# Designs tried in a protein design chat: VH-VL binders against o60147. Part 287

Target 1, 175 residues: o60147
Amino acid sequence: MLEKNKYLYIFRHIQTNQVLLSQGNVLKKTALFQLPYPLQKPVAPNGMRPAKLRKDHWVPLLKVEFPNESMFQSVFMQLLNYRKYRSVQPLTSDLLKLPIPVRRRKIMRQEVPNTIADLADILNKEKFPENSVRLQLSDKSDSEYADWPPSVQIDSEEIKLSRGFREKTTVDEAR
Short names: E, the ipSAE of ESMFold2; O, the ipSAE of OpenDDE; V2, 0.75 times the mean of E and O plus 0.25 times the DockQ between their complexes.

## First folded at step 14 (VH-VL)

Design oe6 (framework fv_lerdelimumab; at its last look DockQ between E and O 0.03; V2 from the best seeds 0.00; counts 0 for: placed apart)
Fold by OpenDDE, look of step 14:
Structure oe6 (fold): chain C 175 residues (1-175), chain A 121 residues (1-121), chain B 109 residues (1-109)
Amino acid sequence: as target 1 above (175 residues)
Amino acid sequence: EVQLVESGGGVVQPGRSLRLSCAASGFTFSAYGMHWVRQAPGKGLEWVAVISWDGSNKYYADSVKGRFTISRDNSKNTLYLQMDSLRAEDTAVYYCAKDEGYKSGFYFDYWGQGTLVTVSS
Amino acid sequence: SSELTQDPAVSVALGQTVRITCQGDSLRSSSASWYQQKPGQAPVLVIYGSNNRPSGIPDRFSGSSSGNTASLTITGAQAEDEADYYCNSRDSSGNHIVVFGGGTKLTVL
């Protein structure tokens, strides 16, 4: 297995567009606890949380390589905090006017851009060395959701990771 | 406790070279950029150079570019400033300063006590 | 390279409020940091990120920014606040270059 300690993988749900953060390229079951609506147990895609982790339902959004684990941890925790903050904020009047299903869909649709924006914001608040953070996106156009600091080097190659996890390599199988 | 201790200062003639060192302790040295800042006698602070946490990136003030070289040895928790082709205007107290890593601003949360470099004929 | 401008000297009466201002184009895109320097001593960070105060710095120190300006405010100046104050920011080029203001000598009367 590749080193996990300095790699952030962000996955999105193929149906709900909910976002999960992962240290490493394999989603853990505990990642589901990241989902912002723990008070109810509805089932995706109508709910806010899937009952079980279906790795095949999650596709990679982006991969971030940090210079070291400390920097990774800092950003990772901040991302969680940002998401948590959003989850406890009162809904806008506009959203409250919408039927619940529509409202939920709208909120979930914002998870991907919000997460990318959060990441960019966090990185913009961190003074990492220039080009010290490598960002690889599944869709390069997603980089347009935010301005990136000089510390971020956007990889020209899109991430080719399969759904939910990295495909096993011969090296991985041998370990 | 974070400590930065500069050394290597002294009196040198113009055109000569001098190497400064900054010994760091009390924090993960290899995780932070480091800076040199100097202050001529009775004058203000002047930023000199910065080096990234791993030494892969270096930036210099125009006033020293091509003459000074910033480097670091993370295994020794030491920052260096190689000063070549020294000029009278390079006379100053040289401080090493720790970078905090705040993107929207460059600031230094810890400073050494400085080492005096005097360039005189 | 960018420049930051400060008044060379300001004075404040004991217990009064004083504002030290830094001006420069780089401040439009980067936050200012402020340093206090007393004679014969190294600079000490007092404000970073426009209005962040490091631990150990009295709450009478505050920062603000507007447009191409940044300000350090001392509310209720104390005698020990007499010092030189320097602002800094990143260079407008954004290439990790740092620029300092010329410094302001604060006299507490």
Scores: ipSAE 0.300, ipTM 0.744, lowest interface PAE 1.6, mean pLDDT 89
Fold by ESMFold2, look of step 14:
Structure oe6 (fold): chain C 175 residues (1-175), chain A 121 residues (1-121), chain B 109 residues (1-109)
Amino acid sequence: as target 1 above (175 residues)
Amino acid sequence: EVQLVESGGGVVQPGRSLRLSCAASGFTFSAYGMHWVRQAPGKGLEWVAVISWDGSNKYYADSVKGRFTISRDNSKNTLYLQMDSLRAEDTAVYYCAKDEGYKSGFYFDYWGQGTLVTVSS
Amino acid sequence: SSELTQDPAVSVALGQTVRITCQGDSLRSSSASWYQQKPGQAPVLVIYGSNNRPSGIPDRFSGSSSGNTASLTITGAQAEDEADYYCNSRDSSGNHIVVFGGGTKLTVL
């Protein structure tokens, strides 16, 4: 009897620390819709939705193995919803005190801890069996952003950086 | 004193366009997500749209998606709703509302008095 | 609204206690806010974060939550409490961000 497992992949941007959620270990261009729409007068670092996905700028943050596809889809949708809720919330007083370029950078840097906290919040509300959800991190200290339910087993092995995002040679690109 | 004042309502024919404005004062407008909420005559409240503090994120109710555009001008402390392809079902009082926080939900601590939009032929 | 259910009407005798309920799946992870709307007026926030009162709201208004249900309680109901009451929450579908209940008309007898 085959039990179909499902994986959630979360990437961070190497420069801005923004986060993208993915159903696969390679980002698709449609993941860019998770980034904010370009403003009339963006500032650097921009953080806005680029025209093209630069896969070499996005590295693994964490991976989650769920008991089945249905649980993966539920958590994936809820994470996307949490990001939308946060995107329209009022600024905190500490953010409001910052000049806008500094403020945008600080907001982007909050995405890693905020996404990890949101994932844990969702998993704490779900009634998964003990140790049925395997979490693997690129940096194990990132688990400290949240309190994890008994259902989560944190893998002792960290995700190692890979260059597998580049699937084509220059010869293939010329063709 | 926080104040929100809507304007731009009126009577229009189906298929026409109308732009609503909401003038804000008494708070740091650029710190808040701002919402439009409507109420058809004799009916309940219906959320319409939201825009983030800097305008980089916008979301719409399904009933208006593709027809309405929310926008803001933080230099003028003004929220806008551009309503295109209006239908009779869009007839309502339109309120702008200030969202105070995300703690564990959304709450609108200040509302305007509303502006009436009537769509009829 | 598509996600939040309220009884369309409730009644209370003057001076008595009434409870208005709001239920939906989103309330398991979202606090409710409650709004009072009197005829011809804009809504007024009366309860936020499930059980907090904004300044200026009488202490006869209180809120509570349990599971997928939020409640607004008015103790010692006054004639001026006659109004429509709406709850809201996050929209768990993610399309609407915010959803309102259909409203409850409170009649003070």
Scores: ipSAE 0.796, ipTM 0.892, lowest interface PAE 0.6, mean pLDDT 87
ESMFold2 (binder alone), look of step 14: mean pLDDT 89; pTM 0.926

Design oe7 (framework fv_lerdelimumab; at its last look DockQ between E and O 0.57; V2 from the best seeds 0.55)
Fold by ESMFold2, look of step 14:
Structure oe7 (fold): chain C 175 residues (1-175), chain A 121 residues (1-121), chain B 109 residues (1-109)
Amino acid sequence: as target 1 above (175 residues)
Amino acid sequence: EVQLVESGGGVVQPGRSLRLSCAASGFTFSSYGMHWVRQAPGKGLEWVAVISWDGSNKYYADSVKGRFTISRDNSKNTLYLQMDSLRAEDTAVYYCAKDEGHKSGFAFDYWGQGTLVTVSS
Amino acid sequence: SSELTQDPAVSVALGQTVRITCQGDSLRSSSASWYQQKPGQAPVLVIYGSNNRPSGIPDRFSGSSSGNTASLTITGAQAEDEADYYCNSRDSSGNHLVVFGGGTKLTVL
C-alpha cells in the first residue's frame, strides 16, 4: 500500500522490429546499450548500436503496470537477461541456410514475439496476485504470442501515440 | 568428431598481455556461441567470457571485464581471448567450450584440453 | 566464489546411490548442467537440462531439480565415477552470464 505503481515500457523499432526496454515512457540514450555492438561494416538499420537515439524510429509496443518497484525491477532484469541468453544461443538450421544479412533481419523480426513470450514466461513463473499486473498493448493481437497467467489483466484500450511518444502529453480528444 | 584445441598459453609477468586461440573443427563453428572457462590450479571452474555466433554480442565475468577481450574469426573457425593487464589471479588452465544450447540453461558439450597461463614475477 | 553452492566432498559405497546437490537462486529459472572432471582431464558433460544424458553417459546418471536446488544422482556407483562434479547455470544477478558451483569431490569407497 505504501509503494507507488511502477511501469515497464517496451518499444519496437519501426523498420527492424527490434525491441528496447525502458523504465520511462520516453527512451533515454542509455537504452541503446541493449543493442548489439557495431560490426566492422555498420549496416543501418540492421540493428547495430547507433551513435544517436532517433526517438521517432521507436514506437510503443506494450506497457506493464506493476504494484511496486520490487516486482518491476525483478521482471525488468529478467527480460534483459533472457535477451542476453538468447543472443548467445546456437542458431537453428533454418537460420544457417540464410545469407548473413537476411539471417540478421530474420533474427531481429523475431524480437517482438520473443520478448512478449519471455514476459509471459516470467510472469507465469512469478507468484503475483490475481489481476495485479496490468498489460496494455499497441496492437492487442500481439497478446496471442503467449499464454498469460491469472495475475495479468489485459487492458481493453490499446496504446495511442500523442505528441510523439509521451502519453502524459495527450490532448483530450474524442477517440 | 568435434575438436577444440587451445593454444597460446605460457608464463608472463604481471601487467603483460597474452592472446589465446581455440581452433575448432567437426561442427559448424559459425552457428554457436563460444565460451572461455578457466580453472586455477587445485581450484574449481570459473566462467570467463562468451561471444555470439557473429561476434556482435560479448559478455564477461566481472573479474576480467575491461581487461580481457573475446573475439572470433568464423572464416578460420577460431576463437580468441586477448588478455591484457594480467594479474597473478589470472593463473589458470583456460578451456574453450561449445554450448549446444538449452532454452533454460547452458550445455557445454565439448571442451578443449586447455592451455596453461601462468602469471608470476 | 560462485552463487551456486555445492558440498566440497561426498562419499558413496561401491554399488550404492549418491546425490550431489547444487543450490542457488538462479536455479528457480535456470536448469542446471552437470560436468564430471577426472584428474588431469577436461570436464565432460554428464547431464543437461533437468535429466538429459548426452550419448555415451551411463543410465546410472540422472538429474532433477526442485525450487533453488538441482541434484545429480548416481545409482549403483562404480569406481570409475570417482571424480569432481560441477554444476552450472545462468546467473540470476545478470553480472555474469554463466556461473559454476564450487565443485564436489566424489569418493567411491
Scores: ipSAE 0.741, ipTM 0.877, lowest interface PAE 0.8, mean pLDDT 86
Fold by OpenDDE, look of step 14:
Structure oe7 (fold): chain C 175 residues (1-175), chain A 121 residues (1-121), chain B 109 residues (1-109)
Amino acid sequence: as target 1 above (175 residues)
Amino acid sequence: EVQLVESGGGVVQPGRSLRLSCAASGFTFSSYGMHWVRQAPGKGLEWVAVISWDGSNKYYADSVKGRFTISRDNSKNTLYLQMDSLRAEDTAVYYCAKDEGHKSGFAFDYWGQGTLVTVSS
Amino acid sequence: SSELTQDPAVSVALGQTVRITCQGDSLRSSSASWYQQKPGQAPVLVIYGSNNRPSGIPDRFSGSSSGNTASLTITGAQAEDEADYYCNSRDSSGNHLVVFGGGTKLTVL
């Protein structure tokens, strides 16, 4: 009954807090193309895009269940678009005052809240039916980054996915 | 005073390559995104590409995607546009433009005078 | 891809007010910027962020937005305002980041 193609998973990098979007609970190598080209070394935290996908470096941020694939695709594409715009946004005055390495790190740290905010904004605009979208968060506090529309039902259950894209075990839940 | 000076334009045959440069001065080059915008003779403005302040992010118009490469050297305060597989429809004055830097984004507060690229057999 | 539409040409009498309008879906979610271009010259930013004027731009230039439209208004048109005017905004299509309108040729009579 559950179609994998209607699930959006958002992952964050454990070091850089960079964000990857995934259709389904397993990140594909191609997901790395969502990240900008590496600056010097393609290794986190210095690299913007890792050379290889290390599953153990990514943890789930949230899971979104859509009523159908079409809605998923729409939101997914919009999220990518939002990220593109954000990635080339003018730097704030505060950021401009920072050394480049610090600036880069700070920008990357904003990926999680920005992505969550983007998602909420997109969903607000889409005006899906009430409680038609189910949102699960690894950290409930992350839901505070945005106001969610009535279409979103925040699930009290946590995501049953951990590092390496495996099901959570009792040990994982204790961490 | 902000100055942008394009160079590298000329006449080239279809299928050939050309590299444009834009020398920037009068502002902190490494703090702003830079854009290329072109204008075919007698036509309107067409956005071509953008590069982020540190060069990590690059995006292109569909019309040039896969053929053009935007890059920058912040140590030289220079913006580049590598144009490969040029077509007749690429004929235009190419402008480098500075991102305005406001929250609204993607406004161009300064433009170069442009360099003409003519693709013709 | 998203598009912005402008009237190809408008005219205004000297000293009168003219509004140039840009229309497109992207304008529902992003602000417009406006550029003035005179023959043989590079474009000049005259309005950004809906209604911000760069330094050096006369206060007779103003911007507004409503729904899927953005407008550039010249209150008290001067002879030197005769030019082509282009709007731009972010492209919400996901393919382009920036899109320009087709331009409006303003004639001052």
Scores: ipSAE 0.359, ipTM 0.795, lowest interface PAE 1.4, mean pLDDT 89
ESMFold2 (binder alone), look of step 14: mean pLDDT 90; pTM 0.936

Design oe8 (framework fv_lerdelimumab; at its last look DockQ between E and O 0.72; V2 from the best seeds 0.00; counts 0 for: pae O 3.0 > 2)
Fold by OpenDDE, look of step 14:
Structure oe8 (fold): chain C 175 residues (1-175), chain A 118 residues (1-118), chain B 109 residues (1-109)
Amino acid sequence: as target 1 above (175 residues)
Amino acid sequence: EVQLVESGGGVVQPGRSLRLSCAASGFTFSSYGMHWVRQAPGKGLEWVAVISWDGSNKYYADSVKGRFTISRDNSKNTLYLQMDSLRAEDTAVYYCARDEGYWYFDYWGQGTLVTVSS
Amino acid sequence: SSELTQDPAVSVALGQTVRITCQGDSLRSDSASWYQQKPGQAPVLVIYGSNNRPSGIPDRFSGSSSGNTASLTITGAQAEDEADYYCNSRDSSGNHLVVFGGGTKLTVL
């Protein structure tokens, strides 16, 4: 109950829509290891793994509060695995019709909804106690990407975090 | 017809390096993730590594992490496995396998034997 | 390495039904696949996604899964079905991405 490391933050890149998972509201440099190593020099909006973490390039997508760190760790690791699984899947016919740069961009744009769906799937499988997991979204419409189990309580309050890991201001809320 | 043909196997001493190749044909190589799976003599199958369709993502079994490097050249329809710091326990037939999307392997090569012995 | 558990050997009479079971805490039953391997040959996919047959695989092969178990069933075993069978799934433990069973040697009597 008093554990501090029970918060999952999911961030998206403002240009590429790539997704990073974080324990806590501040992205660590090591979070970049979640992204694939580029074949070429990484430059947005081409995506991949940048050389440096630019905090101002990442915005929070959602926040999840777990009952304890153990549950957090379990879900966190599973999310990483889900992402790894998708990364090596064969491409769909629709994607194959696209030039490689366009294809890559399209795939990156799918990371946000896929990650949300993954989270819901994982939580559905975990069978946590009812309303034991609190979910906050930066955009409430993002919750529509998945069906959430009874263990998840969707908070009506939005995340009070913005670009650069700052608290949201009136200006930020208007964007 | 989908074909995968491994090559590069042989006998090497511990600590040495070896590079395996897998030549793919009969399908759009650049559209599929590829895996290496090995099998020690008289033993079961062990997953080794995977690489995404464009080579951007690579993952390894703990047993080979830091020593093996998976790569691919889509222009040549070829998958590679660079094996460094080889150990006796790395002795196995090495198979390349195509990923069909859910981490099952629908096509396998015939394998190439790697023997690490002093 | 992490492995799924299989019986090392099973026997079945010609024309009879045999079930090979795979079990493990890391098993994702919805992603279970099965491979047939004959001596000196590469593995061949016989079941994927718990209960899907690839083209060319006889109807007598079927799969099922529940919880942390997956099973391969051969209904009406033929002589040519004598082989080693390996189960495979995504690894939910986080140690690996993919995990194989130890293999089951099937003898057709």
Scores: ipSAE 0.061, ipTM 0.689, lowest interface PAE 3.0, mean pLDDT 88
Fold by ESMFold2, look of step 14:
Structure oe8 (fold): chain C 175 residues (1-175), chain A 118 residues (1-118), chain B 109 residues (1-109)
Amino acid sequence: as target 1 above (175 residues)
Amino acid sequence: EVQLVESGGGVVQPGRSLRLSCAASGFTFSSYGMHWVRQAPGKGLEWVAVISWDGSNKYYADSVKGRFTISRDNSKNTLYLQMDSLRAEDTAVYYCARDEGYWYFDYWGQGTLVTVSS
Amino acid sequence: SSELTQDPAVSVALGQTVRITCQGDSLRSDSASWYQQKPGQAPVLVIYGSNNRPSGIPDRFSGSSSGNTASLTITGAQAEDEADYYCNSRDSSGNHLVVFGGGTKLTVL
């Protein structure tokens, strides 16, 4: 019974573009520990970890189906570590000219494209079988942030759920 | 010229605390991630900790997690390592190092020796 | 296992070519870098990103990688190249962020 945890779920913050990675289709409060330590005088989400998970702030970005738990665990760990490696990169000279709150907001705005690029880089380096990994996006144009290997099949259907990855009991396709 | 100068090393008993400092000059300190790397006498290199440019991201080796705290003061161009609950196995020369990008350590200080012994 | 394995010692005759190797699982998914350390001195970065040389490092130093192995090559070895050499790698697939090899003592004869 190795069917557990073979889906990777990724959420984005609706305002800041911060990203949370999840093993389950429901975002747990402990995922907030992926965010930076609080600063003494925080003025933006970057540099502050919220006290509570606000469900209305986090929406689906993408999900990835892996053929087994081993592949999932490898990619999940690498994504967490890629973010850590990126978080200590030197700042560009353009950013140094800006006030710190503006600087942080500009850095945060790149989290979504950077995470998608990280995922593609990991999958390009892994030698997974052709078409073994199914990728589903909330916005298919986000696939343009990266070049995908033959192992990845991008689902033609976008994620249609309004919140989280669980289906609502009420459906209104016409509005 | 980029310079990193560690200080605060010394002899300390197990279970006690010590704080290391690293004074930086010759570059824009506040734009770089900074690391601590240690080397036990006659042994190899071991990565210890890293801190992002503004201190909002910090990561530690498992061997020191929960006991060591990395910090920085960008107004003083100084990196710190607070070492609590010291053990004999923490005996090493401690280097501060600059992250040039991609976790490549392009500049190192000359190190400061920490000896944990009764 | 996130261990990087290096031979503990290697010798080269003055002016000859030597290769120092580094092996480990982290090298399958991540780049290697190489550090030179002379006695009583701090390490110096000599190769980064598998095969790039920082400014000021002699062109006799080069790097390569294949599979889970990285190599540092010194052509025309000089007496001043006698040192310890450490490889390192990010460990992106494991629980450790970065690992060093155990080091190789290069002796120039």
Scores: ipSAE 0.737, ipTM 0.879, lowest interface PAE 1.0, mean pLDDT 86
ESMFold2 (binder alone), look of step 14: mean pLDDT 91; pTM 0.936

Design vc1 (framework fv_patecibart; at its last look DockQ between E and O 0.02; V2 from the best seeds 0.00; counts 0 for: pae O 10.3 > 2, placed apart)
Fold by OpenDDE, look of step 14:
Structure vc1 (fold): chain C 175 residues (1-175), chain A 122 residues (1-122), chain B 107 residues (1-107)
Amino acid sequence: as target 1 above (175 residues)
Amino acid sequence: QVTLKESGPTLVKPTQTLTLTCTFSGFSLSKWAVGVAWIRQPPGKALEWLAHIYWDDDKRYYPALKNRLTITKDTSKNQVVLTMTNMDPVDTATYYCARIRYYDSSGYFDYWGQGTLVTVSS
Amino acid sequence: EIVLTQSPDFQSVTPKEKVTITCRASQSIGYYIHWYQQKPDQYPKLLIKYASRDFSGVPSRFSGSGSGTDFTLTINSLEAEDAATYYCQQYDSLPLTFGQGTKVEIK
């Protein structure tokens, strides 16, 4: 089975909490196309798709190691579909009562937990072999956003990448 | 209506310092997501970005000329000033100032001044 | 720095003909490229934003396309007033850079 490119990294924006999916630990510029078309004004962090990928604006959320590339691709595509589906769903009455900027911010804040929940749901449906998927989180508490199937082994160690995709220092860990 | 106009000496001697002023109207450099850039064009040649300054006083310079360039703004006067030291005949060019619309580490020059020809000669 | 190479350097075109100008970037810049028109003895004017005319208010005969490294400016039917030098410019990364320009003349 194919073993290359079996790592999924999920990144979050430090200000908007928007989420980007990546094959590998380095974000590509094309990853920005995962985000909706930019609003007219203003620029990020008010919900506009960044004009440029700034590595220092994104931090790793979690890392997933799959048994092979095929499984990775399946999950990756499903995650994108889940996100797309969510984006076209009607807004709740409560959200509609909020001013548009406030509403948008609230929706963006939910992207992290929603993405984690989506991942768990997808993995649960896929029924991969037991402990065949390794999950590592930047913040271990984020695992609480979902119930994980037996196929997922949660690593006790947190991701050691920080903003800019550099190794965490003692200062970074204290943040 | 947005307008920009360059002013300063049109003749500079080698080794002297050039000071150009961009006076603009129709917008404020205190307004979010706006900047002003300096771009030059030697006679018959292509355009060359030199520097720009944004509403929050953030500044960027062309690396090869960074040690020679200083850009400042006076928001109250709607002016941006470019200083370039140690001028050489090779620096002979039409100097433009232009407004930048800024979008998170990107942007475009939507309005330009008419430019001022600066000749460096002994 | 990102190098932008335009092609061709010069075109002499009959009115009503189609003009195509290409700009190639030394590395991928997405769609963060703009086109400027500079007529003789005038200042450059913004023509096309972000590679596509969808971001501009220019005449419909002008259009932009491309992404990554290859970009195209097209004048569908050249008018006499379109005689100018056209420049592509990238705002993907610093330093900001321009193409060498393409001069379009009317036959």
Scores: ipSAE 0.005, ipTM 0.581, lowest interface PAE 10.3, mean pLDDT 87
Fold by ESMFold2, look of step 14:
Structure vc1 (fold): chain C 175 residues (1-175), chain A 122 residues (1-122), chain B 107 residues (1-107)
Amino acid sequence: as target 1 above (175 residues)
Amino acid sequence: QVTLKESGPTLVKPTQTLTLTCTFSGFSLSKWAVGVAWIRQPPGKALEWLAHIYWDDDKRYYPALKNRLTITKDTSKNQVVLTMTNMDPVDTATYYCARIRYYDSSGYFDYWGQGTLVTVSS
Amino acid sequence: EIVLTQSPDFQSVTPKEKVTITCRASQSIGYYIHWYQQKPDQYPKLLIKYASRDFSGVPSRFSGSGSGTDFTLTINSLEAEDAATYYCQQYDSLPLTFGQGTKVEIK
C-alpha cells in the first residue's frame, strides 16, 4: 500500500452494541461485511447485518496507535480471526435454554467486552516495546474488561467526540 | 499482577462447617468480565468445580453439593468466601480459588491460588 | 451433567516425542473446552482456551484442536518440564466439569 496506516479504530452500535473494526476514522460501507448475514449464518448471534451503513448509529469505542503498519495489520487480522472463530460456534446449551428475548439481550451485552478482551489477549502475546502501543478509550473504565501488557499505554484523555474520531472546526460547521 | 490466595482452617472435624476466604489483587469484581470460583482436588484425584460468583452477584453451585455450599463476595475488600456445611472425611482435598473469565457466554479459569489442603478427620 | 472422558489415563514417553491427549464429551459442547496443566504439587495452569486458542506465555509446542465432542491437546516435542497431569474442562453447560486427567511422564 502507498498509504501506511498504523491506527486501529473500533466503533460500537448505539443500540445493539455490535462492534466494527476500521482502518480509518470513518467507517466504510464494506465494514458491514464483518457482521453476520442472518440467512447464511443460522447460528449467528441476535444481530442482523443492516442493509445500509447508518454512520449516526456508530460511535467511537477505542483507538489504538501502533508503532508501524506491519504491527497494525497483524493485530487487525488477528482480531478478525478471533471474531470469525467465535461467530461459527454454536451457542452454549445453557444460553439455548433461555427465552429468545433474554438470550438476545445477554448476547448483545457481550460484544464490546469480548472485543476488548480479544484485543488485550492479542497484545499480551505480541512482543511490542514497553509503552509503544497507545490506547485511547471513549469510556476509560472499559479498560477494566481486560488485563493489559506493559507495551500498552492507556491515554489519560478519553475520546470526546460523539461521532467519528475527527474534531470538526467552527469553519466546517458554518458551511 | 493478578494473584489469589486461599485462607482458612486446614483441619476440620466431621460435621463442622468449613469457611474459606479467597483474597485477590490485580483485578476487581466491580464490572462485567470476571468472577471467582472454588475448585477442589482430593489427594491424587481429579479437579471438581464447587461454585463461582460473578461481578453482578450471579452465583452458581455444583448441584449435588448445593445444599451444603454458600458463596459470597465483598467487592470492596477483594474477597470471596465459601462455606461448606457438614464436612465429611470424603471432603478432604486441596481447595483452590481461581479467577473465572466470562467470555462468549462461557468461562475458563485463567489464574489460580496456590491452594489450601483441608483435612477432615476426627 | 456433561462427562469428559480423557484418553489415555497415563503416558510414559521419551523427550522430543509428540504427545497426544484426547478429551471426549458426552454431548456436543461446541468449542467451550479448556485445557490445564498441573505439575506435581502445584496448582493448575491454563494452557488452551476455547479448544484451540493458546493462553499468553504458553510455549508454542502446545496446541489444541477439535469441536463438538472430540478434542485433542498436542505437545509437538515433549520437554522434561512438561511432565504433568493434563485436564480438559467444559463450560457449555453447568455444572462445570473436568476430565479425569491424563498423566504424562518422561521415559
Scores: ipSAE 0.721, ipTM 0.852, lowest interface PAE 1.0, mean pLDDT 86
ESMFold2 (binder alone), look of step 14: mean pLDDT 93; pTM 0.950

